# VHH binders against q9y6x5: the designs that were tried, part 241

Target 1, 379 residues: q9y6x5
Amino acid sequence: LPPKLLLVSFDGFRADYLKNYEFPHLQNFIKEGVLVEHVKNVFITKTFPNHYSIVTGLYEESHGIVANSMYDAVTKKHFSDSNDKDPFWWNEAVPIWVTNQLQENRSSAAAMWPGTDVPIHDTISSYFMNYNSSVSFEERLNNITMWLNNSNPPVTFATLYWEEPDASGHKYGPEDKENMSRVLKKIDDLIGDLVQRLKMLGLWENLNVIITSDHGMTQCSQDRLINLDSCIDHSYYTLIDLSPVAAILPKINRTEVYNKLKNCSPHMNVYLKEDIPNRFYYQHNDRIQPIILVADEGWTIVLNESSQKLGDHGYDNSLPSMHPFLAAHGPAFHKGYKHSTINIVDIYPMMCHILGLKPHPNNGTFGHTKCLLVDQWCI
Below, E stands for the ipSAE of ESMFold2; O stands for the ipSAE of OpenDDE; V2 stands for 0.75 times the mean of E and O plus 0.25 times the DockQ between their complexes.

## First folded at step 10 (VHH)

Design K42 (framework vhh_surovatamig_d1)
Fold by ESMFold2-Fast, scan of step 10:
Structure K42 (fold): chain B 379 residues (1-379), chain A 125 residues (1-125)
Amino acid sequence: as target 1 above (379 residues)
Amino acid sequence: EVQLVESGGGLVQPGGSLRLSCAASGFTFSDYAMSWVRQAPGKGLEWVATIKQSGSETDYVDSVKGRFTISRDNAKKSLYLQMNSLRAEDTAVYYCAAKYRYDTPFYEPKSYDYRGQGTLVTVSS
C-alpha cells in the first residue's frame, strides 16, 4: 500500500502563539508526533509565495510567485486582475501534487491550497475544490477524507487550506489577546475535529499528517506609517505592490527614482534590484521590480492615508514574528520529538521522501528534516 | 467586460438611512467575496464591510457595526449596503469591490480584483 500524506495549512499561524495560548487538541497531536518550533519561511513573507515554496521547495525567485500582487516585465501581465488562475504565473515550478500524479499511478486531492485549482504544466490536482472562503472547514475535511478513502488510482497526497488565523490577525493584531484567544481556540477545535474524523474513518494510524502555516503576524499601528507620497510624486513610477514590501516600476530614470526614495524614511530600506541582500534569495526573476522598498517590522507603507490593519506580515524572514511552526503525526514520524528550526523549503524534499517521489531540483536540504523521520539516522 | 455599477447614493440628514446597490456583470459573481469601500474627501480608500461568497459570513469596520448591513443576491448578481443612523463622518464616495481571495488583506487598495466607479453619500444638515 503506498504511503499517504495530508498537508494542512492554517494561514498566518505565528509560531509563538503556541507558547502564549492553550491548544489542548494540538498538544495531544504533538505528544504522539513531532513539533518544529520555528519554520524559517522565504522572503517575501506572504501567503501565495510561501504556500508555493512549501510544495515546490524553491525560493520565490525560482518558483515565480514572488508576491500576492505581481507584474511580469517580459509579458506585461498583471497578477492582481483576477488572473491568479492563469497557469502562466505558476509554471516556473512543479508542485508536489503534479510530481505525485506524473511519477506513479497516483492521485492528488486538494481543498483550496493556493495553486491547486490551476492546471500547472498541463496537470491539475486529480480532485480539487475551487477557492471559496464560504466553504466550511468541515466540508473541506469531508471532501478530503472521502477522496483519501474512495479514489482509484489512490489519493496519496492531499492538501487542506484554512484562512484563519490570518484574517483575524490582520483585523485585530496579534497583541489583541481577547480576540486572538477566541480565534485560536476555534482553530484548536478544528484540529480536534480533524483528528476525530480521521480516527472514525480508520485513516488515523496509516496516514501521515502535517499541520503547518506560511507565515506569522506582527502588530501594526497608526503611529508607524511611512507615507510614500511625502517623498515621490506618482508620475515618476508605477506601484506594483505596496506594503510592507513595495515593488516600484520606474517611469523615468531608475537612479533618479531611487535617489528620491532613499531618503523617504529611517524605517524603510530602499534597494535597487541588484543590491537586494543575497540572504533574501529575491533577485533573479523578471517579476521582481527594479526597486524594492522593505519596511521595518510593524511599519506600514501608505499613500497619504491611514491604515486599517492592526496586524501584517511580509517583513524580513529573519524575524521570529514572521515564522510559522510545523507539527506532524503518522507512521513516517517519531513520537514526542521536538526540533528547533527548519527552512520552509525543506518541507518539500521531506514530503517527497515520505511519498517515495523523486524531488525536482529544489533549495531544500533533506538532512535538515531527518531527525523527524523514523526511517532515518538522526546523527 | 467586467463592470460593477453602484447606485443609491445621495444627500441625507444625520440619523437618516440610505440603501446602496451594486450590479455586477462580466465575471462569476458567486465566486467572489464582495466589499464596500469608501473614500472620504482628502483621505485614502477605507474598507467598510465584506460578505463572503455564499453570504454566510459578514464583517464590518468597528465604526459602522450595528448601523450598516451588507447583503448579497447571487441570483441577481447584486450587492447591497443598508446604512442606518448615518453620521457626518460617513460622508464619502462608496465603491463596490470584488475580491477572489479572502486570505489577502481587505485594507490594501491593490488587493481588490475589481472596483466600481463609486456613488457619493453626503451626510449633512
Scores: ipSAE 0.450, ipTM 0.769, lowest interface PAE 3.8, mean pLDDT 91

Design K43 (framework vhh_surovatamig_d1)
Fold by ESMFold2-Fast, scan of step 10:
Structure K43 (fold): chain B 379 residues (1-379), chain A 125 residues (1-125)
Amino acid sequence: as target 1 above (379 residues)
Amino acid sequence: EVQLVESGGGLVQPGGSLRLSCAASGFTFSDYAMSWVRQAPGKGLEWVATIKQSGSETDYVDSVKGRFTISRDNAKKSLYLQMNSLRAEDTAVYYCAARYRYDTAFYEPKSYDYRGQGTLVTVSS
């Protein structure tokens, strides 16, 4: 039988939560599997960009989902998390479910992973659920396990997305130990339900399962706001994205807009597109706007309004607070192995190896994940 | 044509109660998370309360928690806000707002897919 892989994302699961809270179900999963303590994500550290990087192995400038809000000056098209269904935005890369379906006589299944309800290169997951946040984790899991057991050609790659703990991280902030403890206990219970369901259905022993996330979370405050309206009048620019990375499209001379912004706040860096640091790999795409503002960790960019968010993400990807983790279990993985750090783009070539797929050109390095795998020689 | 039409605002004394209603049309109401947001005179928009598509989960700003109750009726395509123990600082125009995703982007006024024209609530003696 061909190898099978289930990729699970808990949105906004900061790596340091594992050290500060108890996860009995997740720890049992890790005990018989592998743990990568930190995954260095791509910039900007947002949901849509990083979820697409996991399944393509590409930096945002290469796969084209460069933010949760985008504008393309050539085509005049707009993208947002409520207007994400145009294939134009997704067609700059080939996600793993498309590769899985096109290279092999195999099916893919998806429970709401970003992009899976959009035809990409005229290919959509064989089985999928249209995004609907009201659908329970249990219903998503029931559909995925049904498709894994009852499909021809067989489902060999499946994805499962859950919105927590991101929503609660924004609401309470990661420093609220009392509320975050309750939220994270519920997440751990869902992981217990996942394992129990796979065992009851006879899937557990032969299925590779990866549990990961797209980014972390950092504490915000009403005392850490950057008011753009104090720097520049809104008539000088169009705002494409706001916080903590603002995307500015000038309506007047670009240099004049830059000069009004560059010294506005000591807690924000202002870049002309060509001056964005090379380490971000965030420059070579038309969807990246002429001026980019990057707030310091924990600072929120606003337009003459207060922010009610107590936690946020999108910040510099070198910050440990922005990093998720990766845990995995199954026949492809060692048991009881811990690894310190991988890059989020390394997940794609590892998954291709597990499934026996030839990866499309990507920014990941298979060598970084080889120590996790039983069929590889670890130095 | 998408419409959100608020009603139930008015003048009320401190300690009094009001019930706001919002009638939705032109979209599949049950697919959207619903919120109440308010704007006090001379201030910006402030998120007040949110309810999940199914009505199974609710969230409130701390200043109204225990005093306000958000609810919905998907069959009637209606959203409600029961406001008790009203205070002078609750004086604002109250807007009904819809968002396809249930998440904390409700804190950002630009994140709403649809918003009504508002109903004025004045709490004064």
Scores: ipSAE 0.152, ipTM 0.634, lowest interface PAE 6.8, mean pLDDT 92

Design K44 (framework vhh_surovatamig_d1; at its last look DockQ between E and O 0.86; V2 from the best seeds 0.00; counts 0 for: pae E 6.8 > 2)
Fold by ESMFold2, look of step 11:
Structure K44 (fold): chain B 379 residues (1-379), chain A 125 residues (1-125)
Amino acid sequence: as target 1 above (379 residues)
Amino acid sequence: EVQLVESGGGLVQPGGSLRLSCAASGFTFSDYAMSWVRQAPGKGLEWVATIKQSGSEKDYVDSVKGRFTISRDNAKKSLYLQMNSLRAEDTAVYYCAAKYRYDTAFYEPKSYDYRGQGTLVTVSS
């Protein structure tokens, strides 16, 4: 009887893949539910920041996960995608699974969503999997559905994360229609398996399911490299993150480092922290370094080396290539409704509404998602 | 401390074979995807192959497919590269590398969490 929600992310699923490739299973899911054709994500358009924005409703400057690689000058701590377990990094916000499982008679479950294996505010997801990319989608789904069906107190909020199509998007690039068609067909089959499993277990009619992603993917090339070593000596700065948004901690006078970088490439914008465009909402956190470099779409910042990746993300969040989609199905959602766009931070207050949770202060706007919900006036 | 120690390099004639090994210590080996990365004389680093944590998935750069085989033994904390049908263009220093999250590791040689000092492979008559 209590409302239940499963939040699913397929990493790196660009919104226009829906238009350009065949998804019979996902289209059936959408036909019986809702679609948001474009979700405007947060800058920088990287995996850890955007997954945390979904579950907190906050811009990166506000939740503190500002990149996949970070340095905190006060504590001198380092964060990376292999050094992500220190709660220090995550504690600037309260993700929805923490709020959910602190309610009476509720628990949360997680299959590898970023942060769910960390004790955030001394609270780790009630049921979770430690991250391991070798674990199949089927095993992740089996654990999630087992927890949804068999837990006491009941699991009312669950997350499920999958690494594709992001991994293949990096490898092939989004313009490789042959390889990406094969990859996306497999993703659609996984969505079919998800729906079928939920139906077989008697969960489908009463579980709300959101299928979304954190970002898109753009084409890269050996012809579009920005060589930092040609512009500045390594000894003048500490490199915190490289591409496509480089984070530069000066070792010498900041203005001198800026001046050495500002004319490095016409395909790169160089910002002092105070000059970062306001539309990025990417300034007011100590983890954002004094200088950032923002490559143009499809350009790669390198250190005098070639790059083999054919696709990347992290670019300006105004770029359509960086935008994911959102689809949803369940008793909370209309049937057959399409919506043009929302902000990724709007997902959090919508999820809180569905679950009957009081949202923490956030940057989302519940009104942006009202038209998706059967219990709301669409105005 | 973390160590990755490569061995098995040497001089070999075109068409020959070599087996590279990498001994790992100082970290939980089975939690990491493992890769081989190479640097030809005067060139940048190039990704060669990667293998996921359990050994269940392997991937290769196109130029070595069908000739090279990556493998791992998690009990021995060891990574291997069997190189067959070697060509002159395979001449390089070969590095063992580790990455906790697979998603981008094999595209960016500098993005690996750990990299060894390398072993030289020379393919020449």
Scores: ipSAE 0.073, ipTM 0.611, lowest interface PAE 6.8, mean pLDDT 91
Fold by OpenDDE, look of step 11:
Structure K44 (fold): chain B 379 residues (1-379), chain A 125 residues (1-125)
Amino acid sequence: as target 1 above (379 residues)
Amino acid sequence: EVQLVESGGGLVQPGGSLRLSCAASGFTFSDYAMSWVRQAPGKGLEWVATIKQSGSEKDYVDSVKGRFTISRDNAKKSLYLQMNSLRAEDTAVYYCAAKYRYDTAFYEPKSYDYRGQGTLVTVSS
């Protein structure tokens, strides 16, 4: 049988949730498979960019999805979570489902993973769901597993996306033990449902399954706000993205805008595009705006308003609070093996290996995941 | 062109009731979660209530639970807010807002895809 892989994302699942909360189903999944305790994601640590990095193995500057909100100065186009259907934004890279889809006797399936309902390089998964937040996990799971089980040509790669615990993390904050315990229990139950469904369909032993996330969540507070209006008049710039990484498009001289912002807060770093730290790999793309503001962990950039969010993400990707985890199970993976850390871009070459796909040029390192795989030598 | 038009606001005494309406046009209403947000005098925008696309799932800010009811009619592309037992602290401009994706943005009034011009609700004796 050709190798099959299901990639599952629970949005905003912070890595240390595994240590601070109980996950009977996920722990069982891990016990029978592998765990990477911390995954260093890409900067900025937002949903669209990181999900695309997982499936391309590229930094954001390379795959072109540099934020959840983007602006292209040449075409005057805007990208947002409600305006993401233009292939223009996605075509700077080739995601793995496209690569897989183009192979003989293979097809791809997707349940609401970012970018999967858009034709990228004139290719779309044979089976996909248009994004609808009201669709239950169960329905998404049922469709994915049906396609994995009954499709011709066979679905050999599938993605499944779920919006929690991100939404709740924003609402309650990651440190709200009572509410987050409830939320995370539901997530664990969904994992239980996933495993049960796969077993019932006879897929469990033959399907490779990766459960991961795009980013973590940090605690925010009404006491940690950075008000840009205190530093600069709104008429002097266009805000392309706001918090915790603001993208600034100056309407006046860039230097003047920079000078007004550079000392706005001791809890915010202000970068000209050319001065963005190299470690972010967030410079070499025209969609990155001339000035970037990066708030410190737990600080929120606002425009003369309060924020009701008690948790947020998008911060420095070196922060542990921003890191998700990766768990996996299936024929390709060891059993009962735990690994400390990988980079999120490392997932792509691993998935390509599992599926027997030639990877496009990418920033991942296959060597970082070798110890997870049964067919590889672990040094 | 996308348009959200609120109505139903006005002056009401404490303990009174109002029903707000929002008429949507220019987008696929049924694909969006809808919310009411409000801005009290001298305060920032505050999330009040959200109803998902199907209408079966609703959420409220704690201060209005048991008093306010959000509802929608997808066929009429309309959103409603029944406000009972109104209090002085409910005085605000109320905005209808639409969001396509379910994320933390529901609780961030500035993160909505579309928002109306608002209708003023004044609760005063």
Scores: ipSAE 0.324, ipTM 0.725, lowest interface PAE 1.6, mean pLDDT 94
Fold by ESMFold2-Fast, scan of step 10:
Formats: sequence, C-alpha cells, structure tokens
Structure K44 (fold): chain B 379 residues (1-379), chain A 125 residues (1-125)
Amino acid sequence: as target 1 above (379 residues)
Amino acid sequence: EVQLVESGGGLVQPGGSLRLSCAASGFTFSDYAMSWVRQAPGKGLEWVATIKQSGSEKDYVDSVKGRFTISRDNAKKSLYLQMNSLRAEDTAVYYCAAKYRYDTAFYEPKSYDYRGQGTLVTVSS
C-alpha cells in the first residue's frame, strides 16, 4: 500500500498559543507524534504566499504568489481572490499535489487549500472543493476521509484548510484572552473530531497527518496607524496592496515617489525593489512592485481612515509573533519528539520524502526535518 | 460587468427602523461573503456586518449587535440589513460589499473585491 499523507492548516495559528492555552486533544496528538515549536515562514507573512510555499518548498519570489493582491508588470494582469482560478498566477511553481498525480498513478484530494481548485500546469487536484467559508470543518473532513478510503487510483496526498483562528485573531486581537480562549478551544475540539474520525474509519494507524499553519498574529491598535495620504497624494501612484506591506506602483518617476515616502513615518521602512533586504528573499519577481513599504510590528498602514483590525499579520518573518507551529503523527514520524525550529519551505521536501516523490528544485533543506522521521538518522 | 445596487436609505427618527437592500449582478453571488460597510460624514469607512456564503454565519461590529440583522437571498442575488433602534451615530452612507478572499479579514473595507455606490441613512428628528 503506498504511503498516505493528510496536511491540515488552521489559518493564523500563532506558535505561542500552545504555551498560553490548554489543548487536550492537540496535546494527545503531540504525545504520540512530533512537535516543531516554531516554523519560520516566508515574507510576506500572508495566507496565499505561505500556503503556496508549504506545498512548493519555494520562497514567494520563486513561486510567484507574492501577496494576496498582485499586479504583474509584464502581462499587466491584476490578481484578486476572484482571479485565483486563472492558472497564470500559479504556474511559476509545481505544487506537491501536481507532482503526486504526475510521477505515479496516484490521486490527490483537497478541502479548500489555496490553489487546489485551479488547473496548474494543466493538472487540477483529482478531488477538490471550491472555496466556501460556510462549509463546516466536519463536511470538509467527511469529504477528505471518503476520498482517502474510496479512490482509484488511491488518494495518497490530501489537504484540509480551516479559516480559524485567523478570522477571530483579526477581530479580537491575540491579547483578548477571553475571546481567543473560546476560539482556540473550538479548534482543539475539531482536532479531537479529526483524530476520532480517522480512528473510526481505520485510517489512523497507517495515515501520516501534519497539522500546521501559515502565520501567526500580532496585536494592532487605533493608536498605531500610518496615514499614507499624509506622505503622498494618491494621484502619484497606484496602490497594489496596502497593509502591513504596501505595494506601490508609481504613476510618475520612481525616485520622486520614493523621495516623498522615505521619511514619512518612523514606524515604516520604505524600499526600492533592489534594496529590499536579501534575508526576505522577496525581490526577483515581476509581481513585486517597484516600491515596497513595510510597517513595524503592530502598525497599520491606512488611507486617511481608522482601522477596525485588532490583530494582523504580514510583518517581518523574523518576528516570533508571525511564526506558526507544526505537529505530526503517523508511521513516518517519531513518537514524543520535540524539535525547536524549521523553515516553512522545509515542509515540502519532507512531504516528498514521506510520499516517495522526487521533489522539484526547492529552497527547503531536508536535513532540517530528519530528526522527525523514523527512517532517518538524527545527528 | 459587476454591479452592487443599494436601496432603502432615507430619513428616520431616533429609535426608528429601516431596511436596506442590495441587488447584485455580474458575478456568482453565492460564492462571496457579503458585508455592509458605512461611512459617516467626515469619517472613514467602517465595517458593520458580514454574512457568509450560505447565510448561516453572521458577524457584527459591537455597536450594532442586537439592533441590526444581516441576511441574504442567494436565489434573488440580494443582501439585506434590518436596522432597528436607530441612533444619530448610525447616520452614514451604507455600502454593500463582496469578498471572496480565503482570509476572513472583513475589517479592512478597502480589501473588498466589489463595493456598491451606497445609500444614505440619516437619523435625525
């Protein structure tokens, strides 16, 4: 029987939530599996970019999903969530479900992971659900488990995406202990449901399960706003993305726009594209705009308005508040092992190894995840 | 061509009620979460309420909880806002807005895919 893997993402699950709240079901999962306490995500620390990095092992400049809102300078196309079904945006990389379907006679299944409802290199996930936030976790899980048990060729790679705790993190902020405690307890209960469903169906002992996330969350405030209209008139540029990383497309000379922005706020860094720090790996793609503004942690860029967000993400990926965790259980993984840190791009080559797939060239380092795996020597 | 057309605005006395409607065309309405956002005179855009695609899950800004009810009819491609116990501070232009995005960050009104032209609600004696 070929090895099988289910990859689960709880959007916006900040790593240190594990230390500040009780997770009895997740704790039981970890006790019989592995925990990576911090996953260093890619910049920018947003949903679409990091979900695509998990399944390609590539930095955003390499896979082409560089933000949740994009403009391509060569083709003059605009990306919004309503355009996420245009293969053009996703074709700069080969995600693991495509490789899984093409290298062997295998199927993939997806419950709403970003990109899985798009034909990428003329290959769409064998089974998938169109994105709909009203569809319950239970319905997503029911479809995934049905496909894992009742498919020919067999489903060997499956993904499941859930919007919480990101939505509540934005609304309440991560420092609202009362509301976040309620939200995180519900997520722990969903993890309990997941494990119980897999046990009931006889899948638990032979399925590899990874539970992870794309980013964390930091506290925002009405007292920490950067008004872009106080820096520059909007007639001088087109705004491609706003906060906390603003993507600026100049309508006049780039240097003139840069000079109007460069000293506008002590809580925002302004970069010409070629001056973006190398450590971000966020420079070499036509979808990265000529000028990028990066707000300091907890600061929100606005256009002469207030912000209702009490939490946000997208900030510098060196910030621990932006880091998710990774937990895993299954025949490929050790039991009761804790690891400190991996890079989010390392997940892809690890998953390829588990599934017996030849990875496409990627930015991950397999050695970083070796200690998690039973068939590898830990040094 | 995408269009969102709001209606039902007008002048209402404090404590009164008003029902706003929004008619959508040019996109698959049932695929989008829908919201009401408002702009008071001299203020920025403020998120008021959201309803998910099926209509089963709703969320509100704290100042309108218990007073406003959001609803939708996917067959008619229409969004509604029932406003009760209206206050002078509810005076604003009300916009319906559509958001497809995977993240549910509805509290950034500028991040919406589509927004209508608005309907004016004035609460005054």
Scores: ipSAE 0.624, ipTM 0.847, lowest interface PAE 2.2, mean pLDDT 92
ESMFold2 (binder alone), look of step 11: mean pLDDT 86; pTM 0.880

Design K45 (framework vhh_surovatamig_d1)
Fold by ESMFold2-Fast, scan of step 10:
Structure K45 (fold): chain B 379 residues (1-379), chain A 125 residues (1-125)
Amino acid sequence: as target 1 above (379 residues)
Amino acid sequence: EVQLVESGGGLVQPGGSLRLSCAASGFTFSDYAMSWVRQAPGKGLEWVATIKQDGSETDYVDSVKGRFTISRDNAKKSLYLQMNSLRAEDTAVYYCAAKYRYDTAFYEPKSYDYRGQGTLVTVSS
């Protein structure tokens, strides 16, 4: 009888898409649930960092997934978001599925959420799918619903991840109304399929469902490129991550590398690690490199080449274009309630409350989300 | 060790055809999205085509659409690029590249997990 929660992410679902396109299925979901219009994500506004922040309630400097490509200066290990299943990268935090499995008699289930196919603190999601982007939304949904109905101990926390509209946002750019309309309609149809499946299986009335995303998308252009090769020779540094936030590991004196970069483009900020703005909460981790380059919105950092991306993310988290939304439905949530803004780190303590879990120390504030919940007094 | 070994490059006249092959070893080929990327003389690295892990989706740079066809054989651990109606502008070193995630980061050369040593295609009269 413990409460159940399904957390669904559509990667790169920019908040203002809700205002510019029709979502009949999502609108029906919201009508009897809640909508948070903007979710302020963490910096850098990338997939792996923000997905891990959702499930830990921590800033990237605290949970250790600081980029999709990382280098750890202490251990001299390299990480890619593709095939690296080394628990070392994930062990600086305890995600909600681990806490869920270690408290009471509970199971977790996962379809492709970043980190769920990795043992973290010697605990892997009870049911999971190894990451494979070729697996259909329907197959992911079939597995999740099967595990929600047929598990011992019972699955109380489940996650479902889908790569769109991020892939199309990169390919077409968010200003391509024709192509984005087609892609977003398909996503709305998937939301309709999800709700229909849950209703047919008798799960809908007793399941809490959160639909959210990790970041938004901004328009890029061949006219807005920063050629790093015009600033510095490759022999002076190792490139850990490139665009729109470049992570630079100097091979010579750090000050010499900084001096070669600091005046190279008016559309890029160059920071020594200790000078990274405090508001980013992106400073206190060995995986954050000695020099960080931050491109202005819509600018792409390249290495003597053109970029074929028409959309990108990773930019300053104060930008509305980087913000996703959050919609939720279920017995824990009010019906027909609209809220303006929460922080992405606030999702974790809210989910812990819904599941009756004691949260690990985190950067979220439960008070920011309590107005969404029926068992709370919003003053 | 991971290896991607390209073959099939050579000299061809404008309007001609070539088929490039890439043999993969040292990783689970069927788990990776595969791409062809190229570098023309004096230019940077350019994405040409990509194919999803199971072959269900393909994508191409506009300049080669209708002329080039990407395909894969997961049982043989091989990637192919059929190049038809070749132009002088197609002259480049062609690289086989692998990425675990099927996403649009394939537009960026830095995004690939593995890349081969390349095969030279020269289109000249």
Scores: ipSAE 0.000, ipTM 0.394, lowest interface PAE 12.4, mean pLDDT 90

Design K46 (framework vhh_surovatamig_d1)
Fold by ESMFold2-Fast, scan of step 10:
Structure K46 (fold): chain B 379 residues (1-379), chain A 125 residues (1-125)
Amino acid sequence: as target 1 above (379 residues)
Amino acid sequence: EVQLVESGGGLVQPGGSLRLSCAASGFTFSDYAMSWVRQAPGKGLEWVATIKQEGSETDYVDSVKGRFTISRDNAKKSLYLQMNSLRAEDTAVYYCAAKYRYDTAFYEPKSYDYRGQGTLVTVSS
């Protein structure tokens, strides 16, 4: 029987939520599986970039999804949520579902993971759902489990994406214990439903399941705003992305725009593209703009306006508040093992190993995940 | 060309009601979450209400919860805001806005994919 893997993402699930809130169903999953307490995501710590890094094992500069809003200087194309289905944006990498379908007689299934409703290198998931936020977790789960049981060639890789707790994290902020407790309890109940459905269908014992997320969440405030209009007029630049990492395309000389911005706020770093810190791995792509602004944790960049956002992400990937976790259960994984930290790019070569796929060149290190796996030596 | 055209604004007395409409064209309306955003005199843009693609899930800013109802008709490519028990503080230009992904965009007016020209609502005796 070929190995099977279900990869589940709860968007914006900050790692330290596990320490500060009760998760009886998730804790039961972890007790009989593995937990990685912190996953160091890629910069910028946003949804589209990190979801694509999980399934390609590449930094954003290498896979080309460098933000949720992008501009490509070579082709003059704009990426937004309204044109995220153009394969052009996704074709700089080969995600695992494409490799899964091309290397062996295997199928892939997807419930709304970013990129799975787009043909990438002329290949789309064998079974997929078009993105629609109104579709319940239950309906997504029903389709995934049906495809895992009733496909030929067999579905060996499946993905399931859910928008919470990210949406509520933005609305309430991660420090609103009353509202976040309610939201996170609902997430835990969905995890319980997932496990029970897999057990009922006889899938649980032979399926590898990874539960993870793309980033965390930090508290924002009306007292922590950076107003770009205080430093530079709109006529001098085109804004490609705003907050907390602003992507600036100058309409005049780049040095002049940089000089107007460099002392704008003590709570924001201003970088010329070539001066972006090497540790970010956010430099070598035409979609990274000539000037990048990076706000300090909890600060919001605005254009002479207030913000209703009480939580945000996108900040420096060294910040623990930006880190998700990874939990896994199944025949490939040890039981009751706890690991401190891996890099989010390490998930891809681990998944390739579990599925018996040859990974494309990537930025992950298989050695970092060996202690999680039953068929590997930990030392 | 993408267009969002608001209508239904006007002068109304405190405690009165108004129904705002937004007609959408130039994009696949049913693929987008829709919101109402307002700007009161001398203030910044404020998110008011959101409705997801199929209309089953709605969200509201606390100050209008229980008074305002957002709804949509995907066949007619139209968005509505039923405003009841209007207060002087509801005076604002109301904008129709579209967002493909469900995320922080509902709270950040500059992050919407599309936004209309607005319709003025004045609540005054």
Scores: ipSAE 0.518, ipTM 0.802, lowest interface PAE 3.0, mean pLDDT 92

